# Designs tried in a protein design chat: VHH binders against q9p7j3. Part 42

Target 1, 174 residues: q9p7j3
Amino acid sequence: MILPLFPETQVHVFVYENVSNCAAIHEQLISQNPIYDYAFLDAATILYKKQVYSAIIRALEDRRDEQMKTKTIHSEVILSLSPKTEISSAFRQFSMTKKSKNIVVVKIDSKLTEEEEFERLDKLVEGNRVEFSDEELQKLIDFKVLKKNYKLDPSTLENPLASILSSIALRGYS
Short names: E, the ipSAE of ESMFold2; O, the ipSAE of OpenDDE; V2, 0.75 times the mean of E and O plus 0.25 times the DockQ between their complexes.

## First folded at step 4 (VHH)

Design h43 (framework vhh_8emy_2; at its last look DockQ between E and O 0.01; V2 from the best seeds 0.00; counts 0 for: pae E 14.7 > 2, placed apart)
Fold by OpenDDE, look of step 5:
Structure h43 (fold): chain B 174 residues (1-174), chain A 118 residues (1-118)
Amino acid sequence: as target 1 above (174 residues)
Amino acid sequence: QVQLQESGGGLVQPGSSLRLSCAASGFTFSNYWMHWVRQAPGKGPEWVSSIYTSGGSTNYATSVKGRFSISRDNPSKTLYLQMNSLRPEDSAVYYCARDFYGSSEDYRGQGTQVTVSS
């Protein structure tokens, strides 16, 4: 996938359900294994495709503007999901944990086609790939976690997407 | 504000059919999983069925599969539950819900009572 504002940056997003080896993946991430150069998100925290895209765009903008707060573009995506400025908080809120069952995986700056990237990633993730869609994401969401992460209330729950996107866009300004 | 209003419940005999309706307002009806859940006296909420408003994908609890049918009309923002071959164990207050994910919901209506009895 090519983003219009970032035509030189290829992005791929994958969704896995019933992942059995999140703990193993997590260990590799802690070890900073370059083979695991992805953003691994807990699907329980993701409700919309646009939420993910918004975070990706925010991260890419930060990189473009040389304003990244984290070490890698993928970690910046995780940070960008959060309404909070604290990196540790963002990771606790949105990053895959060893207890995760369903994950969203983001690859930025891919040199491969989506299918090639999938083949590569599929060797790392032991789970079932599902479509990256709002329909599928909503099956995996933990709404309590979502509400907590974005401080959603009755007024904002009328349009959760708008609230989430605003939180992402305005991180550090509220 | 998100509003859901259920209707269509009543007292019916076993084997009968009933059709519930839920009028939704206060949000964009498209791109949501909409749910029917029920709660019988002394029991916790039980998920019954879900439909994705965009595309029409449906899911059913094992206990109602083959007997109940969920549907929606997006223009009128209405959710339906066609209940056939009703059983006494189907007796409960039936709620329409938007934000029901697994075990809890934030928005549901006042519910409509369904009683199946001889």
Scores: ipSAE 0.747, ipTM 0.870, lowest interface PAE 0.6, mean pLDDT 94
Fold by ESMFold2-Fast, scan of step 4:
Structure h43 (fold): chain B 174 residues (1-174), chain A 118 residues (1-118)
Amino acid sequence: as target 1 above (174 residues)
Amino acid sequence: QVQLQESGGGLVQPGSSLRLSCAASGFTFSNYWMHWVRQAPGKGPEWVSSIYTSGGSTNYATSVKGRFSISRDNPSKTLYLQMNSLRPEDSAVYYCARDFYGSSEDYRGQGTQVTVSS
């Protein structure tokens, strides 16, 4: 995928359910293995495709403006999902853990096609790939986690999209 | 039906300012990223600026950064482009365009002509 706001940037997003090797993947991420240079998100925290794209665009804007707060564009995507600019908190809130069962994987600046990235990821992730769609994401979300991460009250839980996107776009300003 | 109607273009002198407006109807304006795109005579379309749904995040082409400012008023369903320090190379038809996450279909308005000359 090519984003209209960043036409030179290749973006791929993959969703896996029933992943059995999250502990192994997490160990590779801690050791900073370059083969695992992706944003690995816990699907329990992602409700909409727009949520992921908003974080990607915010991260790309921060890179363009030379104001990234993390070492890699993938880490910046994870940070950008958080309504706050505190790095460790954002990773705790949104990043995959050893206990994760369903994950969303983002690759930016890939020189590979979506199919080629899938082949690579199929060797790293032991789970079932599902479509990156609002319908599939809504089967994997944990609303208690979502509410906590975005400080949603009962009135916003019926239609949280606008609140979530506003939180991502206004990160550090509101 | 989706409709985008641009206005505010005209003939101005170099160094002048113009404010373009885009009135949106037929869709939930606040759910969409919005763009300004321009096309000069004999050239392909050039992206100028983009704005997030809430208006809290904006992007600019290098050629206009520091001179142009994009904004939106979601209650009135209106997109704006404030153009300062206009140059002859800014002469183009300016289009308001709708973008939507995960959609391959974009909608563009009819455009408004901006001519910067002495």
Scores: ipSAE 0.000, ipTM 0.123, lowest interface PAE 16.9, mean pLDDT 82
Fold by ESMFold2, look of step 5:
Structure h43 (fold): chain B 174 residues (1-174), chain A 118 residues (1-118)
Amino acid sequence: as target 1 above (174 residues)
Amino acid sequence: QVQLQESGGGLVQPGSSLRLSCAASGFTFSNYWMHWVRQAPGKGPEWVSSIYTSGGSTNYATSVKGRFSISRDNPSKTLYLQMNSLRPEDSAVYYCARDFYGSSEDYRGQGTQVTVSS
């Protein structure tokens, strides 16, 4: 996929359910294995496609403006999902952990077609690929986690999208 | 309901300038990226330009870069496209679009015709 404001940047997003090897993937990420250079997100924290795209855009804007706080564009996506600027809390809240079961995987600056990138990723992730769609994401979300991560109150819980997107867009301005 | 209304097109000679406007209503204009897209007869839609919510970040198709300038006025809920040094290949119906997952294909209005010939 190509974003109009970043036309030279190819992005792919994949969703896997019932992933059995998150612990092994986590070890590779800690070891900084370049084959695993993706953003691995816990799907329990993601309700909307727009949530992911907004974080990608924020990370790309920060890279363009030389304002990145983390070492890679993929780690910057993880930070950008958070309403707060603290790096360790963003990773704790949104990143895949050893105990994760469903994941969203983002590749930025891909030189491959979506199908080629999928074939590489499918060798790394032991799980079932599902469509990246609001319908599928709604099946994988943990509502309690979402509420906690974005501090949603009961009045916004039925349609929290605007509150979530505002939190991503305005991080660091309050 | 979301409404977009384009205006400012016309018949001009090569090298001329035109300024297109898009009046928006039915949504919070300042919260959305906006796009221009054009479609020539017998062709598929072609993305032209995009602008971020604040107006600070803009991008252009390579075919128009340096000649076209996108801008917005959030208080008046209006999107603009300044088109300079027009060429016959710029002839198309021009549409504005509200951003939808990075796509410029949704919520286009009726469009405004630009024809460049002598």
Scores: ipSAE 0.000, ipTM 0.148, lowest interface PAE 14.7, mean pLDDT 84
ESMFold2 (binder alone), look of step 5: mean pLDDT 83; pTM 0.844

Design h44 (framework vhh_8emy_2)
Fold by ESMFold2-Fast, scan of step 4:
Structure h44 (fold): chain B 174 residues (1-174), chain A 118 residues (1-118)
Amino acid sequence: as target 1 above (174 residues)
Amino acid sequence: QVQLQESGGGLVQPGSSLRLSCAASGFTFSNYWMHWVRQAPGKGPEWVSSIYTSGGSTNYATSVKGRFSISRDNPSKTLYLQMNSLRPEDSAVYYCARDWYSGTEDLRGQGTQVTVSS
C-alpha cells in the first residue's frame, strides 16, 4: 500500500481470525524479539480500514516531525489509535493480549514483499488469514470496546467513522 | 543429522573486522530464516541479527546496526555475519541459530569465540 503523504513508505496490513497462539506471540513481544517487530492489534478494537490507515498516517507524521512518543514506528501506530497521548492506556486498549482471538497486524518499512510477509506471518500466527476489508473487520469488532475506547455517545453511533477519524487526527489535542 | 557449524572467530584489536560463517547440514536451509545470537561471559544470550529465507529482509540489534551485515547463500547452505568496527563490548561467543516454524529458535550451533581487546 502507497500513502500519498508518504509514497516511499511500504505498508502491509494483515487480519487473522481464530488465532490459537496469542499467548506465545505475546511472550515474544515482551522479550522484544525483533522478528516480531509488527504492530499486533486486537481486532475487537478495529471497525474500519480507514481507522488503521489514519493511525499509520499519524504515526508517520510524528516520525517525520521528530515527535514520536514511543521507541518504534509500530508502537507509535498503537499509540496513534488512541484519542489520548497516554502510552500505557493506549496499549491496554488496542494491543493484542494473551487472550485475544482475532488480530490485525501492521508492518511498516518492510524490505519484504507483501507475499513474503504473508509467508513469514503465517509461520508466526496460528490462525486463519482473512481479507483486510471493512466487511471482515465488522465481523470481529466488539462494539462495547469500540464505544469505550473512543468515548462514543448516542449522537455519534450512527456515524462512528467520522468520530473515530477525528479522534485519531487530533493527536490528543481535544 | 541436523547441524549448524560456526567458524571465523578469533582475537582482534578494536576497530578490526571479522566475517563469521555458519555451515548448515541435514535440512533444507532455504526453507528457514536464520539468526545470529551472542553470549558474553556472565551474561544472558543477546540477539544480534536475523535474515529471511530469500535474504530479502534483514534486521539488527541497535547495538550493532550500521556495523554488522548478515547475509546468506542458499546454494551453499551458508549464513554469514560481516562484523566491522569491532569494539570490546562485541566480545562474546557467536551462535548461528535456525528459526523454527512458529518463529522460535529450535537449533543452535556450538558457537565461535570472538574476543576484541588491545
Scores: ipSAE 0.000, ipTM 0.110, lowest interface PAE 18.2, mean pLDDT 83

Design h45 (framework vhh_8emy_2)
Fold by ESMFold2-Fast, scan of step 4:
Structure h45 (fold): chain B 174 residues (1-174), chain A 118 residues (1-118)
Amino acid sequence: as target 1 above (174 residues)
Amino acid sequence: QVQLQESGGGLVQPGSSLRLSCAASGFTFSNYWMHWVRQAPGKGPEWVSSIYTSGGSTNYATSVKGRFSISRDNPSKTLYLQMNSLRPEDSAVYYCARDYLRGSEDVRGQGTQVTVSS
């Protein structure tokens, strides 16, 4: 992925549906296995590619400015999806759980090409890889979860993009 | 075998100070971020503070920033929360928690009750 504001940063985003081993992946994350150093998101919380990119850019800005609130850049991506700065709340809202079935996986600072990361992740994730596109994401979203996470009202729910992006950009002032 | 045991809570007057302690056992304490989380009756849990493995980085909820101070002593495997200028809204059960996913929790202690009232 090409981020104009961070051209030297390698970014890859992957989407998997019908994942059968989320509980096993979750255990690897608990044990802090370095092989699993990615941001594992529940696809039920992600509606747009721009939502993910906005969180990545915010996390990279915080790293550049030495203002990260979490230990790793991948944790910072998860935090940056939340309209609040509360770390535990953000993880409960956006992280993959052992009951998740569809996931979005973000890798920052990869030394591997996108193809090589696909080969590695396809061995770790027991599911169907799909295109990282708005079309595919909209098949996996849970609008009830989205509404709760971003506090959307009926007037914004039909076209929530601007509201979501504003919430990410104004994190800490909501 | 992972265990976290909080202590130091009690009943105090507004404006008072308390220091909470959390004794850790059953894991390599120095390898983990640690958190303090609180929960008042009828409310969901509220994150209070976090501390990096060495103690070199800390973070605080806006509601406690400037009043509370988190610290750790890795040799004794103990986490601390120094609470100053206590307010009635600080009344809650305070839990020590071990980091999960580099910013959340996987293990929580039994909690210690803090009550701030007259």
Scores: ipSAE 0.000, ipTM 0.174, lowest interface PAE 12.0, mean pLDDT 83

Design h46 (framework vhh_8emy_2)
Fold by ESMFold2-Fast, scan of step 4:
Structure h46 (fold): chain B 174 residues (1-174), chain A 118 residues (1-118)
Amino acid sequence: as target 1 above (174 residues)
Amino acid sequence: QVQLQESGGGLVQPGSSLRLSCAASGFTFSNYWMHWVRQAPGKGPEWVSSIYTSGGSTNYATSVKGRFSISRDNPSKTLYLQMNSLRPEDSAVYYCARELYDSGEDIRGQGTQVTVSS
């Protein structure tokens, strides 16, 4: 996809369900193997496409403004999902773990086409690809995790989109 | 066990050049992104530069862009920082670092002191 605010930036988002090798992937992420230079998110934390796009936009804004707190744009996406600007908390809240079953994978600044990235990721991830859509994400979300990560109260629980987007846009200023 | 050992620091005059080296051991150096971080007394750590595995992509802090050049030699497992046009504000302990995923913290060596004074 092409973002209107960053038209020269290539963005690809992939969703995998029933992933059997999360522990192996996590080990590669801990060792920072460059083949795994993607943002690997736990799908239990993502409810909307707009949630992911808002984090991507914020990460790109921070890179543009030379305000990144992490060393890669993909780590910055993970940080940007969090309502706080604390790196370790953001990773605990949103990144894939050894126990994850469903994941959302973000690639920014790819030199490959979307089809080529699909082929590459399908070799790394042992799971089933599904469409990046609100409908598919809704099947994978854990509402208890979502509520905890964004501190949603009963008044926002039934329609959390605006609260989530506001948290991403205004992080660090509350 | 991961080990990083910096060398090449010293006392120089403004406008001088220094080349820092970092010898890596205990891990597959060619599989990791590497970076330089510096810390002046009483200040927090400041990221200086990063280099990807092949050496083909590099990033620099605005304060050093155009003056510093990061490079690596994967066969010898060595990271370098070429520092040109040194300024007093570049005075710091320079650390070779490998980022710990999940924490934003770095595995660092013991550092090498760079002092730029007239």
Scores: ipSAE 0.043, ipTM 0.441, lowest interface PAE 6.4, mean pLDDT 86

Design h47 (framework vhh_8emy_2)
Fold by ESMFold2-Fast, scan of step 4:
Structure h47 (fold): chain B 174 residues (1-174), chain A 118 residues (1-118)
Amino acid sequence: as target 1 above (174 residues)
Amino acid sequence: QVQLQESGGGLVQPGSSLRLSCAASGFTFSNYWMHWVRQAPGKGPEWVSSIYTSGGSTNYATSVKGRFSISRDNPSKTLYLQMNSLRPEDSAVYYCARDFWGTSDDYRGQGTQVTVSS
């Protein structure tokens, strides 16, 4: 995938449902195994493709401007999903946990093609790969989690996209 | 393949009404937010209205609120825009869109021309 604002940056996004080995993946992420250098997100927190793209764009802007608050571009994507700049809070809200069942995986600056990344991730993730589409994401979202993470009221929850995108893009500007 | 086909535009006088339609195919229409955007000559695209998957929530640009009404019929995979009390400044090409914010995965139709003139 190529982003119009960052055409030089290669981006791949993968979605897996019914993942049985999240605890094993989580241990690899804690140990900072370079094979697992991806952003592993809990799909219960992601409603739209645009939500993921906005977080990627924000992370790339922070890298361009030398304002990253985390160690890697992938951890910066996770932080960028949060309306707050608190790293620990963002990771608790959006990162895959040992208890996760469905995940969204983001790779930035891959030296591999999308197909090669699919081959490698399919060996690391014990789950069913599905299309990265709003249709598939909307089957995996948990609206209680979404409401809590973005502090949505009932009227905003029915039309949450603009609120979510503003929270990502205008983090710290109210 | 994703396809969106707009219809219902035309030349009308100020104060008139028009109903625009958008026929969707190639995806599960009931699972997507839908939007209307418009573009007048020499101007950038302007968001007009959005509707949630079930039709239970709608939103409108301030310039059209109270005059326009967005609706959808999921069984027929059709999006509608009812435009009342049309003004010359509403003249534009109107596009049906699945995502209108200018990312590489945006999908919109070919548009339908609305001209409000005496």
Scores: ipSAE 0.000, ipTM 0.112, lowest interface PAE 17.6, mean pLDDT 81

Design h48 (framework vhh_8emy_2)
Fold by ESMFold2-Fast, scan of step 4:
Structure h48 (fold): chain B 174 residues (1-174), chain A 118 residues (1-118)
Amino acid sequence: as target 1 above (174 residues)
Amino acid sequence: QVQLQESGGGLVQPGSSLRLSCAASGFTFSNYWMHWVRQAPGKGPEWVSSIYTSGGSTNYATSVKGRFSISRDNPSKTLYLQMNSLRPEDSAVYYCARDIYYGSEDVRGQGTQVTVSS
């Protein structure tokens, strides 16, 4: 996968449902095991493919401009999903937890092909892989979580895409 | 007066090929990323493909990767979608769309119908 604005950057996004080992994955992330160098997101927070891509673009822009606030491009993706620049809040809002059941996994700068990353992740994640599509994401979203994370009111909640993308693009400027 | 006008749709049999065109006017075409988006009856819109301003970078939905090819001709202000090995599930109205930032579609054409049926 190549992003239009960053053609030099390889990006892969994977979706897993009914994941049984989130607690084990979370322990590996806390210990900073390099095998788990991915952005592990709670699928309850992701409604659209464009939401994920916007966060990736923002993270890549911050890396290009030497303005990353976190240690890795993957942690910068997690931060970039948040409408504010507070790192700990962003991770609480969007990152996978020990109790997560469905996850979205992002890999940037992969040295492997998409198929090789699939095989590798299938060994790390005990769940069912599904297509990265708006249809699949809409089955996994928690609208109460989405509303709280992006401060959506009832009038925007029914068609939230523009508000979500604006929040991601304007993070740190408001 | 920004306008996008799609053409090239039609009724074809499975395994056939079609080439869609999108004529852009009213803006500097070479300054914008362009997308192809499709919508089947009773379903939401599905992103199909994107192309960078220079044409040097392209992206595809997994369902069409290896079968479809997006391209652009900036001098003629035209976007193309070459569709090979068409399947019944490719049946949809295909829209040309302009994006100012990745994920921020600001203008879409009126669409061209593609029907793949035996």
Scores: ipSAE 0.000, ipTM 0.093, lowest interface PAE 18.5, mean pLDDT 82

Design h49 (framework vhh_8emy_2; at its last look DockQ between E and O 0.01; V2 from the best seeds 0.00; counts 0 for: pae E 16.9 > 2, placed apart)
Fold by ESMFold2-Fast, scan of step 4:
Structure h49 (fold): chain B 174 residues (1-174), chain A 119 residues (1-119)
Amino acid sequence: as target 1 above (174 residues)
Amino acid sequence: QVQLQESGGGLVQPGSSLRLSCAASGFTFSNYWMHWVRQAPGKGPEWVSSIYTSGGSTNYATSVKGRFSISRDNPSKTLYLQMNSLRPEDSAVYYCARDFSLRGDTDVRGQGTQVTVSS
C-alpha cells in the first residue's frame, strides 16, 4: 500500500484470527528480537481499515515533523491509535497481549515485498490469515473495548467512524 | 540489582569530541535495546540515540545525526556514545537507559554524566 501523503513509504497490514502463540510472540517482543519489528495490535480494538491507516498517517506525520514520542515507527503507530498522548495507556489499550486471540500486524518501511512479508509472518504467527477488510475486522472487534478506548456514548456507537478518526487525528490538541 | 553507570563527560570547547561510556550490571545486557537520553537544566528529557541488541541497527535524533555514533560491546556489557563536532546546544546530563518501558516495564536509567560545551 502506498499512502498519498507518503508515496515513498511502503505499508503492509496483515490480519490473523485464532492465533495460538500470542504468549510466544509477546516474549519475542519483550526480548526485542529484530525479526518481530512490527506493530502487533489486538484485533479486539480495531473496527475499520481507516482506523489503522489514520494511526499510520499520524505516526508518519510525527516522524516527518520530528515529534515522535516513542523509539520506533511501529511503537508510534500503537501510540497514535490512542486519543491520549500517554504511552503506557496506549499500549495497554491497543497492543497484543499474551491472551490475545486475533491480531492486526503493521509493517512500515519493509525491505521485503508484501509477498515476502506474508511468508515471513506466516512462519511467526500460528493462526489463520484473513483479508484486511472492514468485513473481516468487524468479526473480530470487541465493542465494549472499542467504547472504553474511545469514550463512545450510545449515539456515537451506532456510527463510530468519524469519532474514532477525529480522536486519532486530533489527539494532543485538546 | 539492575545498575547503569555513565562516564566520560566533561567541559570541552565547541568543535571538540567526547566518548561516553555506560557500564551495565544486574541483567543480561545482550538481550536489551539500549538508549542515550539527555536533559539540559530547565528542559525536558530528549532522546538522542538507540541501538538494537546485536548493534546491527541504530537510530539517531535529527539534531545529532551525522555527528554522534552509538555502539555497544556485549562481552564487556558496555554502551558507548561517540560525540563529534560538539555544539553549545549539546550541553546536558547524558543518561544511559535500558528499554522495557513500552511493554509494561519502566526504563532503567543511570545517574548521568555531565557534558558542558563552552568556550
Scores: ipSAE 0.000, ipTM 0.144, lowest interface PAE 14.9, mean pLDDT 81
Fold by OpenDDE, look of step 5:
Structure h49 (fold): chain B 174 residues (1-174), chain A 119 residues (1-119)
Amino acid sequence: as target 1 above (174 residues)
Amino acid sequence: QVQLQESGGGLVQPGSSLRLSCAASGFTFSNYWMHWVRQAPGKGPEWVSSIYTSGGSTNYATSVKGRFSISRDNPSKTLYLQMNSLRPEDSAVYYCARDFSLRGDTDVRGQGTQVTVSS
């Protein structure tokens, strides 16, 4: 996928459910294995496609403006999901853990087609690929976690997308 | 103590084949991704290939894909790299590694084995 604002940057997003090897993936991430050069997100924290895209765009903008707070574009995507500026908090809130079952995987600067990238990633992830859609994400979300991460209350729950996007966009501007 | 020991390197002509081996000890071999990395004189470490027990997944650098084949024997705790159609640019010290950083550094690797491809 090509983002209109960043035509030179190819992005792919994949969703996996019932992943059995999150612990193994997590260990590789800790070891900074270059083969795992993705943003691995806990699907329990993601409700909308636009949430993911907004974080990607924010990360790309930070890179463009040489304002990245993290070492890699993928870690910046994770940070960009968070309303908080603390990297450790963002990772705790949104990153895949050893206990995760469902994940969203983001690849930035891909040199492969979506299908080629999927074939590559599918070797790393032991789970079932599902469609990257709001419908599928809604099935995987933990609303309790979502509410906590974005401090949603009854008034904002009527339109949680607006609140989420605002949190992402305005991080650091409060 | 974690130990990795590479072997099988040598001087060969272009187009020839070599098979590298790595003997591992001191850790649960089957639980880890294992990697081959190489370093040529004057260059930084380059990732070559990786393999994981789970699902038999393998990955290769673009430069060696289709020519090299990584495999492992978990009972003997041995890692292999079959190198076919060797080229002069494949000349390097090859290392077996358990840990490999994004910078191309290895935290746990052996002493390496020299591979030289020359006419």
Scores: ipSAE 0.022, ipTM 0.272, lowest interface PAE 6.0, mean pLDDT 90
Fold by ESMFold2, look of step 5:
Structure h49 (fold): chain B 174 residues (1-174), chain A 119 residues (1-119)
Amino acid sequence: as target 1 above (174 residues)
Amino acid sequence: QVQLQESGGGLVQPGSSLRLSCAASGFTFSNYWMHWVRQAPGKGPEWVSSIYTSGGSTNYATSVKGRFSISRDNPSKTLYLQMNSLRPEDSAVYYCARDFSLRGDTDVRGQGTQVTVSS
C-alpha cells in the first residue's frame, strides 16, 4: 500500500488468528519491552483494511504536525482508531487485551521487508498468520463491538465504512 | 507523473443523463479513495461523491443522492460518475480528485470537464 504523504515511512500490517499468548504479550507491553514495539489491535474491532490505514495516516499526520497525544507512534495508531480523543477509552476499545483471540499488528518506521518483520513478529506471537485483507478481517470482526465503538445505527451497519472513516478523520472536530 | 483527466461533459437539457470518466495514471489507482468535486461559477468547490479503494462503498452529497452513481474500474484505472435526471443546479466544472490522507483531503485533481444543464 502506498502512503502518499509518507513515502519514506515503511509500514507493515499483520493479522493473526487463534492467538494463544495474548496475556504474555500484554505483560510485555505493560513492561515497555522494546522488542514488542508494535501496535497490537484486537481484530474483533477491525472490519476493513482502510480502517487500519486511516488510523495509521491520522497518527502519521499528527506526528508530522507535532500533535501526537501519546508517547509512541504505535500507541498513537491505537488512539487514532477511536472517534473520541480520550486515550484510556481508545486503548480499552481497540487494543489487544489478555482475552483477545485474534489480533492485527502494525509496525511503523520498519527498517525491514515485510517478510523480515514477519520473522521477528512470528517469534513473539503464538498464532496463525492470515492475509491482511477485508475477507479475512470480516471473519474475525465482532459486529456488536464495532457498532458500540463507532456508535453505528442499523442503517449504517450494513455499509459502515464511510461512517467509520469519517469518525477517524474528524476526531477532535466534534 | 501523477495525472487525472476528466471527460464526458457537455451541454444538455434538464432531465438528461451524462457519464463522466476520469483516466488516472502515474500512481497505484487501486490504493486510493477517489472523489468527484464540482465548482459552479461564483461558488466554492462542492464535494459530490466518494468511492473507496475496492469500489464497494460509496457516498454522495445529499443534493445528488439517488440521481448520481459513482463507480470505478481498477484494472483500467478509471473513475466514473453516472449523472441522471440532471438539473440546472448541477451545472458546474466537475473534477475527479485523489484522496491522499484517507480523511477526505485531496492532493491531485484534473483540469475538469464542463457540465451545463440549460433550463
Scores: ipSAE 0.000, ipTM 0.109, lowest interface PAE 16.9, mean pLDDT 83
ESMFold2 (binder alone), look of step 5: mean pLDDT 83; pTM 0.838

Design h5 (framework vhh_8emy_2)
Fold by ESMFold2-Fast, scan of step 4:
Structure h5 (fold): chain B 174 residues (1-174), chain A 118 residues (1-118)
Amino acid sequence: as target 1 above (174 residues)
Amino acid sequence: QVQLQESGGGLVQPGSSLRLSCAASGFTFSNYWMHWVRQAPGKGPEWVSSIYTKGGSTNYATSVKGRFSISRDNPSKTLYLQMNSLRPEDSAVYYCARDFYLPSEDVRGQGTQVTVSS
């Protein structure tokens, strides 16, 4: 994928359901194995493709402006999903955990083709690939998690997109 | 084996200063962002501060900005937190952590207790 504001940046997003080895992946991430340099998100927290794209754009803007708060662009994507600038809160809210079942995986600045990233990720993730689409994401979302993460009120639950995108874009103001 | 050992906590009066240290071993310290996280009794962990791998770029929670200063000494593999103008609400166990999945008990130490009381 190519983003209009960052046309030179290659972005790949993968969705896996029924993942059986999240605990093993989590241990590799904690050890900081460079093979696992991706943003591993809990799919229970992602409702829309635009939510992921907005976080990616925010992370890329922070990198461009030399304002990244984390070590890698991938950890910056995780931070950028949060309405607050607090790193530990963002990771607790959006990162894959040992108990996750469905995950969204983001790769930025890959030196590999999309096909080669698919082959590599299929060796790391023991689950079923599905299309990165609003339809597939809506099968995996947990609305109670979404409400807590973005502090949504009952009036916005039927159409939360604008509220979520505003929260991501306005993170860190005030 | 990754190990982080915090020290420097204690019981102090409001308005006092403390300097916390974290000795790191088992990994290439200079290749990681480092963080301070605290946890008060009955509360969840709260991120306090972060520092870039080579130093220079730092971030602070709004509650400590202007009072706390994070620094590192890569040759000695040590992280520091200089805490000035301490308040009762700063009372907590303070942990240092590597730059991944914060807070993480897999890559943080046992912590050092800070109590600010009159």
Scores: ipSAE 0.010, ipTM 0.194, lowest interface PAE 9.8, mean pLDDT 83

